# Designs tried in a protein design chat: VH-VL binders against Vacuolar protein-sorting-associated protein 25 (vps25). Part 10

Target 1, 194 residues: Vacuolar protein-sorting-associated protein 25 (vps25), of Dictyostelium discoideum (Social amoeba) (q55gd9)
Amino acid sequence: MSNQVFQFPPYYHKEPFFTIQPILNTRKKQFQMWQDLILQYCRYYKIYELDINESIKSNSVLFNNEKINRKLSREALKSIIDDIIENGFAEWVDKEKEKEKEKDKDNNNNNRVLIMWRKPDEWASLIYKWVADCGLLNTVLTVWEIQNGDDSKKQEFHQLNTTILMKSLKVLEKQSKCQTFSQDENVGVKFFSI
Short names: E, the ipSAE of ESMFold2; O, the ipSAE of OpenDDE; V2, 0.75 times the mean of E and O plus 0.25 times the DockQ between their complexes.

## First folded at step 4 (VH-VL; framework fv_pimurutamab)

Design hR
Fold by ESMFold2-Fast, scan of step 4:
Structure hR (fold): chain C 194 residues (1-194), chain A 122 residues (1-122), chain B 107 residues (1-107)
Amino acid sequence: as target 1 above (194 residues)
Amino acid sequence: EVQLVESGGGLVQPGGSLRLSCAASGFTVSSNYVHWVRQAPGKGLEWLGVIYSGGSTDYGNEFTSRFTISRDNAKNSLYLQMNSLRAEDTAVYYCARDLYSSGYDWEYFDYWGQGTMVTVSS
Amino acid sequence: EIVLTQSPATLSLSPGERATLSCRASQSVSSYIHWYQQKPGQAPRLLIKDASNRATGIPARFSGSGSGTDFTLTISSLEPEDFAVYYCQQYNNWPYTFGGGTKVEIK
């Protein structure tokens, strides 16, 4: 059925979409379109991390359009991802080492990116509302229970990437809406009514 | 200078076939994208399909099995082959250019033909 | 497919009045929406590109706004030649879809 497979937007089938445009305003629109496509695709398949080198090597359909015989170069994809990071919808998985690799020009290690179609503050709001709605305020939950528990099975954040979840809990901590603490190998969290 | 002219419409029996033509001037069809859009009498616009600059085609799901878009580069013309026609296919059929510009102006139908009326009846 | 819902179906207004036309998407289409004007017996004409940018030759009385799921076409002071049906169209999701149209008629 068509809705069981990701439906690419119409602009995905335009040849100039795959070539970095020389005119600034055109490139800005092109990069926004690439951001929208990457975020929608990753949301559809629940992909929280992309491996750039693997995507290029495997001719991932996300970046290789066989119908029009066009694909993004690795350099183009990296430029697009840098723009998505600047917009707050992605981060290099290892930020610390990524800064060093950019200086060293070791591109082999600079290839994994965290994709956030919802920013941490949006996830924070969804999680807090769910905790309140389920009567779980002032109780202790584990990160595992939020991600994998039966109570969260119908929530969009079920199976949410741990790094994104922890960023989201940090947003709530800054708002005095929760406190996290270590619990063996698990992280515990207590949510507060304000 | 850019112009699209549709032809080939008319009265056709249910179950019949019809081929529409779209003659382009002022631009090269093999270097652009051209769409077919239809409009039933008194109704709204419905996107039917497209032929890409490289010659590949895509269709709306309802049209995939019965409609075929093709082109003749030497004649700078497009065709819509319509098979197994139904009363619900009664409509004005437009061809429309989608700009192959790498500029700001992607994905809009900047030039339309006048349309050709297809009536599926009697 | 994305469903675009246009409202109202018909606007009956006098010349000089403001017309406000709505287009709502079933899910976010970013700003990737165009508006077309279709006069009786004519092919559609591109009016507004990418939610808010007037096409070449379009009078300043026409303006567009919106993003995400809610879009508006405004005609600040209606002229008799503005008697037409107006369609929104999205290109964010495959396939291309059009709204059902809003007919603007002069009282």
Scores: ipSAE 0.534, ipTM 0.799, lowest interface PAE 2.0, mean pLDDT 88

## First folded at step 5 (VH-VL; framework fv_pimurutamab)

Design r2 (from hA with light chain S30R; at its last look DockQ between E and O 0.05; V2 from the best seeds 0.00; counts 0 for: pae O 9.9 > 2, placed apart)
Fold by OpenDDE, look of step 5:
Structure r2 (fold): chain C 194 residues (1-194), chain A 121 residues (1-121), chain B 107 residues (1-107)
Amino acid sequence: as target 1 above (194 residues)
Amino acid sequence: EVQLVESGGGLVQPGGSLRLSCAASGFTVSSNYVHWVRQAPGKGLEWLGVIYSGGSTDYGNEFTSRFTISRDNAKNSLYLQMNSLRAEDTAVYYCARDLYSGYDWEAFDIWGQGTMVTVSS
Amino acid sequence: EIVLTQSPATLSLSPGERATLSCRASQSVRSYIHWYQQKPGQAPRLLIKDASNRATGIPARFSGSGSGTDFTLTISSLEPEDFAVYYCQQYNNWPYTFGGGTKVEIK
């Protein structure tokens, strides 16, 4: 894996970028820039989930620029995330699913967010194209094969978050391009030629 | 003590002009964001406009042509110039500070007592 | 502009009762909503900022909730001093706008 380090954009090194701008239009631009940065960063490292609290506590390089001694507050980050959610590029992870994994007491606040640098529709298109290109139409694949199979290793959706994948498959179902079904401990998907 | 004090209200005829003042103490106007809000008798609150720390201003759509917000840094005061006044402009006018911490909005945390403007023939 | 609709217009309750005030936005304002209290002859007072955060000095009986288009201010147990008009305000879109207010009056 080439030790390539993510290159931050020039505005990342500007102090005002880390201060929520009071002028609405300027703030909108700022939030768009943050959205772009977050999505790019997550895409680069294939990060599908962010924990707001953890990101702040760990002084994530994404939200803490030590060179200019600027960092986002939790509240600022949350506001930015809310904007990203509003734009359809993120969603809060359901609390119920979190309760099963970490017994940590402070989990009462929605701190985890699913990041989608591509919308489910886009993923759906990529997946369907891949299936078609591979000649796998009218065959059955498992969700695991799509995520982890050798044939998908070169695809951007390789190791795609299950939640996002399922959302994408649902899009295809609505388009009558596939049907999902339960298969043992996995989900099977039959793709249809249209 | 942090406070805002409005002044300049009074009776004015339709078509007339009036300049309201808002004097700040305990904080610097030029370093803060200060808004004008009005309230007609027995009615709700209406946002009029804001002056930013940088000196820029924004207004409600219906006020851009008639109202102007300015400030005097030396006097630590801001002003609301109102032109072409109408009966509908009759209201108590408030200035309010929008406290900004740099990361979080503190909303309108400090209000003046308001000054009454009556537009009547 | 974003229209904030508060309901009910008037809420008649007795001391000790729970008050629930609603603010609905014509479109999503995310969490960019504040609540103010105004007593007769006084300027508004900040109660809740950003939908759910109590302002400094505000009693715990006041709470705010909601996101998107639906917001609620709750007074868990009304005190005599709580009888006032309450306004919601959004700053998500330009221009800033206030709701029409809810008057909480003594029954």
Scores: ipSAE 0.006, ipTM 0.544, lowest interface PAE 9.9, mean pLDDT 90
Fold by ESMFold2, look of step 5:
Structure r2 (fold): chain C 194 residues (1-194), chain A 121 residues (1-121), chain B 107 residues (1-107)
Amino acid sequence: as target 1 above (194 residues)
Amino acid sequence: EVQLVESGGGLVQPGGSLRLSCAASGFTVSSNYVHWVRQAPGKGLEWLGVIYSGGSTDYGNEFTSRFTISRDNAKNSLYLQMNSLRAEDTAVYYCARDLYSGYDWEAFDIWGQGTMVTVSS
Amino acid sequence: EIVLTQSPATLSLSPGERATLSCRASQSVRSYIHWYQQKPGQAPRLLIKDASNRATGIPARFSGSGSGTDFTLTISSLEPEDFAVYYCQQYNNWPYTFGGGTKVEIK
């Protein structure tokens, strides 16, 4: 019965915050403040993906401040997300632009975005330390066990988004700290002592 | 040219009430963000709350139940109603304008001279 | 709420000397911090915006630096009018909070 709610920063209540500012230096600060807010909000609620269309349609409190009757336009939110991606804290999940037909180049369907409020290499370090601390090196775990198993319930990566988890394991693979293997029935990981 | 002037301070008994006024000139209070900040004698600054341009308000945690900020647009003024006053509320009370710049949002660029409130027997 | 710890509490210096004032936040406030000057009997005056940007009309001898949790206000050569109390203020998190102040006084 807990009703703990994310506490918005003071600048969330400023009306100009919700309209893309025309002066470049002002806009850069505005976009940094939106990045900070979006990452904080997503970390608080453990949100790893945002759906831009749904966020706007549902009047998500992140982008719609009812207290001051202001909300981001879809275009403003898209611009802010593009900036966050450029800064390395997000990426598009819907990658149809890579396969976009030439005759329909202006019809982008970029809508779902992966939010990396903690980077994959940071998650990788947490997972590897847990495996080592629990004496699980040189054993096989499933990706599901890391993400959802009872043994990981107390860990920050419990319930981690699968895409981010796989990216984190890829970081470890490149460091020779694990090897993933996949069959249609299972995805397994063996972690190596260095 | 632009300024804020507080008034209405004075001596009040514990448990009493007081309403402070903040008169603005050189700018329109209803199209700006004006805050209340206090300073106990010999102590630092403490933020109390804000009234936004649209009229909604926000308060520091310990002030939400006892203090109310309101505005009279015709007089270009805002008010701080203080109830259930305690000795710890003894302070100089300032109103301050929030700077409208996308580079330095949340800076208090204009302050009044303050009005003294003393809560004692 | 975020606690801003200013040090030293008092800085005793002579005119012409360099003053270095510290503000430390209990958690990262990024660059969302401002500095104010307050003389006795007067309201605070905005000095530095967003850690490092001088407010309009502030002399070049005032400068600010830092990000994250550690911030510094520097007065390169103290003038008689600079003997005052200096406060840092953060706006990264609600509620807005101020540091306890550093008093710069004549040695």
Scores: ipSAE 0.460, ipTM 0.759, lowest interface PAE 2.8, mean pLDDT 87
ESMFold2 (binder alone), look of step 5: mean pLDDT 90; pTM 0.913

Design r3 (from r2 with heavy chain D98E; at its last look DockQ between E and O 0.59; V2 from the best seeds 0.00; counts 0 for: pae O 2.6 > 2)
Fold by ESMFold2, look of step 5:
Structure r3 (fold): chain C 194 residues (1-194), chain A 121 residues (1-121), chain B 107 residues (1-107)
Amino acid sequence: as target 1 above (194 residues)
Amino acid sequence: EVQLVESGGGLVQPGGSLRLSCAASGFTVSSNYVHWVRQAPGKGLEWLGVIYSGGSTDYGNEFTSRFTISRDNAKNSLYLQMNSLRAEDTAVYYCARELYSGYDWEAFDIWGQGTMVTVSS
Amino acid sequence: EIVLTQSPATLSLSPGERATLSCRASQSVRSYIHWYQQKPGQAPRLLIKDASNRATGIPARFSGSGSGTDFTLTISSLEPEDFAVYYCQQYNNWPYTFGGGTKVEIK
């Protein structure tokens, strides 16, 4: 039920899992395991963004195993996230601001990361199918209606992160399956038959 | 020269208790993960539980109430306390090492020769 | 818990022949599978790590492949010492589980 707790894999209980391994082949395996865990955990709780500093400061159970008295350092977590980004399953929020922050030598502000445990093209397919199944092709929807409307309550994309939703709509635009348009803070989208 | 040696097996009545020992040599038991695995006669392998480097334990779901793993670091040894034994617990009991910092996480690279436990009236 | 189903239960072959052993998981275990060999009266021996990597001292005739739910252990040319029981083991999910084994025996 809604009170079910995420079941951590066996390797979460191994102390070396929480320390960046010095040998490259071992570290590649370690990083793959962390990617698998982070994506599973975020999918389970429908988490689309992680705040690295807050996760470390709050001793988030994902990165802090009290039973074995081990936690990831901030530097280790950032290295793991960088690898997940390189593999296409995450990205820094506000990429444009990263370059401005790097001008400040003593301040690294790459801190919030978008977790894509389901990629935008997969979300795009789910949204398009729903639109087609509900007879909404050739009508205009708002982004809010897709995320929060009563008609989407049973869909996996209900309350989907807005950034991921926009990326997903952009995938459909490139396929000529929809057209977005914006006015102020409101974004509309029209879906087309193919 | 790394090895594990189990002992303490024998015949026991249903409902009885038995404590198995696992003596380690060539490595420090508290610097590694040591597991218990059993094999019923003519059957496959079944994982029972583990004691971690720091001394905490985990068990297979069916074993949490009846089996207890403990460690004596001074003797470089582990123990499996088995209570409320049933005929289905008849098996060879192995201890097996998983390296703490090894490249092959959760692989059992060193096994003992096993000790036989028979539960019968 | 994850059920690992090994097939065939028994594989009867002659020395020099190729053996192909299957391990199927009840759900994806990614590549988090190890293989063990157990000779009569002996403890298991680690053969293959993480689906495809031979353990130290294991001859090149042993190889492993697969990911997700379907895994294969291959012995390219059987030697007399290879007639044994082979087990797969997963560590993707708690608790650790083993397959039921495949016995490779002399025809």
Scores: ipSAE 0.492, ipTM 0.770, lowest interface PAE 2.6, mean pLDDT 87
Fold by OpenDDE, look of step 5:
Structure r3 (fold): chain C 194 residues (1-194), chain A 121 residues (1-121), chain B 107 residues (1-107)
Amino acid sequence: as target 1 above (194 residues)
Amino acid sequence: EVQLVESGGGLVQPGGSLRLSCAASGFTVSSNYVHWVRQAPGKGLEWLGVIYSGGSTDYGNEFTSRFTISRDNAKNSLYLQMNSLRAEDTAVYYCARELYSGYDWEAFDIWGQGTMVTVSS
Amino acid sequence: EIVLTQSPATLSLSPGERATLSCRASQSVRSYIHWYQQKPGQAPRLLIKDASNRATGIPARFSGSGSGTDFTLTISSLEPEDFAVYYCQQYNNWPYTFGGGTKVEIK
């Protein structure tokens, strides 16, 4: 992993950026900037899920700028995340899937969010193009091979979150470009040439 | 009237050091973002660094090791300490305020007149 | 760093003519670009902020447009006082960077 450190944009070092703006139009711009920053940051580090509570508690550099001594409140971050969700770049992680992880006490509030710097349809296009370019059309691949295979290492979707990948494959299915099926403990995907 | 006034420029030998000053009036330096920008003779503008309202600083990559920006709140002034000066550092040095109004950035709305630094043997 | 390329380097025009100045970024800077005017022996003066917003006191003949990587400063009808060097500047990424400038000179 390139020891490169994410470079924060200039507005990250502006104090007002960390205070929710009261004026609607200004707030909209602020939220857009936060969206861009969050998506860029997540893309850079390949972060697909954020925990709001953990982010605040751990003083994540994304939401806590020690250089200017500013941080987002939990409420502010939640509001920003809600906006990102409305814009289609995030979704709350379903509680049912979290049943296997430790019952943190505040079970009632959605704290985990799936971050999608690319929408499923965009991922779908990238994946399909890759399959085609590799001459793998009309063959069967596993979800694991798509995510972790050597052939996909140079692709942006390498190690893509399973939820996002499955959403992307569904898009392709709707386009009749692939068919998913259960294969043991994994999911197989047959891609079709159009 | 809002203004910035640079001073401290002059002739310095290579390897030498120089401290430039920028005095603000009409606004408080500690409440604003103030930048240093230089311009070599007959050349374009080059951003050097910034001091934030909080007092922290950032620099261009090539200046981080040699240049230091600071401020004196009591004097409502900022400074550019330049060390290990080179001939290529010969330029007019400007301080400029980056005005912030909401999320409509006013960019560098106030500039000083500049102070000339000549690095020569 | 983001490189801003201004073109042309020199623009020779007569008063009353339209001037079109280009600024191209090596990568997207969204709309986070400003334009400055500099006359000989003077500090730069802010003209346009955020690609298209005219600064206070700037005449209407100055306008800016563009987004992403391609930006344009337009002077609809050159006045004698408009002959100067114009710089674009981005603040999308650290470090801030300026274009090389376009000199608008009298023909």
Scores: ipSAE 0.164, ipTM 0.707, lowest interface PAE 2.6, mean pLDDT 91
ESMFold2 (binder alone), look of step 5: mean pLDDT 90; pTM 0.908

Design r4 (from r3 with heavy chain D104E; at its last look DockQ between E and O 0.62; V2 from the best seeds 0.00; counts 0 for: pae E 3.4 > 2)
Fold by OpenDDE, look of step 5:
Structure r4 (fold): chain C 194 residues (1-194), chain A 121 residues (1-121), chain B 107 residues (1-107)
Amino acid sequence: as target 1 above (194 residues)
Amino acid sequence: EVQLVESGGGLVQPGGSLRLSCAASGFTVSSNYVHWVRQAPGKGLEWLGVIYSGGSTDYGNEFTSRFTISRDNAKNSLYLQMNSLRAEDTAVYYCARELYSGYEWEAFDIWGQGTMVTVSS
Amino acid sequence: EIVLTQSPATLSLSPGERATLSCRASQSVRSYIHWYQQKPGQAPRLLIKDASNRATGIPARFSGSGSGTDFTLTISSLEPEDFAVYYCQQYNNWPYTFGGGTKVEIK
């Protein structure tokens, strides 16, 4: 992981950026900028999930600029996230799935959001191209191999969130480019040459 | 009328220091983002730094150690303190406002006329 | 820092001709590019903001286009007062950077 620190855009250092704008059109622009920033940040660090509460409590640099002494409120962040969801770049993490991972945290608040700086169809295209380029068409791969395999290490989808990956594979299935099946404790994927 | 007026330029020896002033009228410096930009004779524009409405500052990497931007709210003015001046610092120095309107950055919409700094032995 | 390369360095044209100025960024700056005009002995003047939006008071003959890394300033029909140096500037990343400028001179 390159020891490079994410470079925030100039508007991150603008005080009004952290205040929800009351004018609708202005707010739309603001929210677009936040979307861009959040997606860029997440892409840079390969963050696929955000916890709103944790982000606020931990004073995440993404939402708290100490230099200008500005931070987003939880409500503001939630509103921004809602907009990102509306635009198709995020979705709420299902509570049921959270229960399995977080036995100890307050189950009731939909605070976790899946961030998708690429939509599933884009991921699908990248994955399929990679499979094709590797000569793996008409072969079976596991989801794990796609995520963690040595052959995928140089790919952007390396270590891609499972939920996103599965969504992407579903896109390919709809295109008749692959078929998923259960294989032991993993999911197998057969990619087809079309 | 919105205006910026630079002052303080002049001749200085290498290694010397100089403080430039930028006086604003028609708007409040403390409520705006104001930048310093310089232009060497016959050369292009070079961004030096900015002072935010909140009072924080940022600089170009090459200027962080030698240049300091500050402001006096009572005088509605900002300053550029330049230390350890070099011949290559010879330039016209501009202050410019970066306008924020409707959550649109309207770039440097107001410029001063600049003040000339000559660093020479 | 983001490097903005302007081309050509000098553009010699006659009044009434179309001027096309290029600004290329070393990396994507989205649409966060501004164009300035500078006449001799004067401070720069804002022409275009955010790649394609004319600033207040700027004639319609000035237009900007582009996104990502490639941007263009176009003067549809040069007027005598348009002969000047034009700079692009990005504000996508700190530090802000300017292009080297294109001098539009009379042929």
Scores: ipSAE 0.083, ipTM 0.688, lowest interface PAE 3.1, mean pLDDT 91
Fold by ESMFold2, look of step 5:
Structure r4 (fold): chain C 194 residues (1-194), chain A 121 residues (1-121), chain B 107 residues (1-107)
Amino acid sequence: as target 1 above (194 residues)
Amino acid sequence: EVQLVESGGGLVQPGGSLRLSCAASGFTVSSNYVHWVRQAPGKGLEWLGVIYSGGSTDYGNEFTSRFTISRDNAKNSLYLQMNSLRAEDTAVYYCARELYSGYEWEAFDIWGQGTMVTVSS
Amino acid sequence: EIVLTQSPATLSLSPGERATLSCRASQSVRSYIHWYQQKPGQAPRLLIKDASNRATGIPARFSGSGSGTDFTLTISSLEPEDFAVYYCQQYNNWPYTFGGGTKVEIK
């Protein structure tokens, strides 16, 4: 059994890291450090989505350092996530039109966030190269085969989040490198040589 | 007026033990992050470990079994206990304060003069 | 752990010349690099923070640049007191590591 856990960077053990810094240039550095940590942590465990409320409620080790008795507040985490979204490495999952019915009129009840520790354009390149290397151009694959098939087991996109995979295939479609289509209530993909 | 002063170095035989001291003046060790760093003669710098403001410690991978960092807040001092010394532990040993002022984290802005440890039979 | 490779090991120059010192990391350390100067018989002195920010009291002739894996320390016009050994240090990952140093010596 593997006993490997994520090794936190040195700055995770500094008390001021867990308190939003008041000086703008210092806060920009702090937020960059949090972005780096969150993306590395999520890449290590292959986490594609975070639930902000659950992360805080469960005292996730990512945001709660028991050794120094410090944790992010929900408000601090939300601010950091907003910055990551602005930088293009995350986006809100919940649309404004759902789940508002059981809460008061809050137009921005954002809680679940998609974490893109590798952007769809980069995933697209990895997938296309693999298809070409395996001699699969001009054949039809299912989205499931890309994510879960035996032939992709060694690839970093094995078990890739479906939302991110579809975004990545759209990048390739815009480049005329593939076409997606419905196949028996599933999604099929044909990749083209160029 | 901010100062770190190491002491306790000297000649020891292989397998011996030595305790180094680091006395601080002009600042409080318990409110700062203070590190130990060594430099073998003619060689580069090697980080050994840190004691945090709350008193917990972290070490470089190969030092966790033989070296222990501790602090005495009443004396405003840190200590490095070294056991099972080997010839390759021959070095100048520095204590260094981590810069927090200016919000450029993890830099060492105040260093002591160092104390020499020689491990030789 | 992250290996920092400094080159050249020795740089023989005259006062007034430009010195260019390289630090290459074994993997990306983003901009989490500091530079130190060490003269014989003395402790290191902090020069550059976070790849490019001069520490307090450091003359403008010292500058740093780079990101990711490749970093450069530049001394635009060497003064007599600048002949020393220079180290880079990363704090992106545990443990903190230093480069092997570049000795800038008088020709």
Scores: ipSAE 0.373, ipTM 0.721, lowest interface PAE 3.4, mean pLDDT 87
ESMFold2 (binder alone), look of step 5: mean pLDDT 90; pTM 0.905

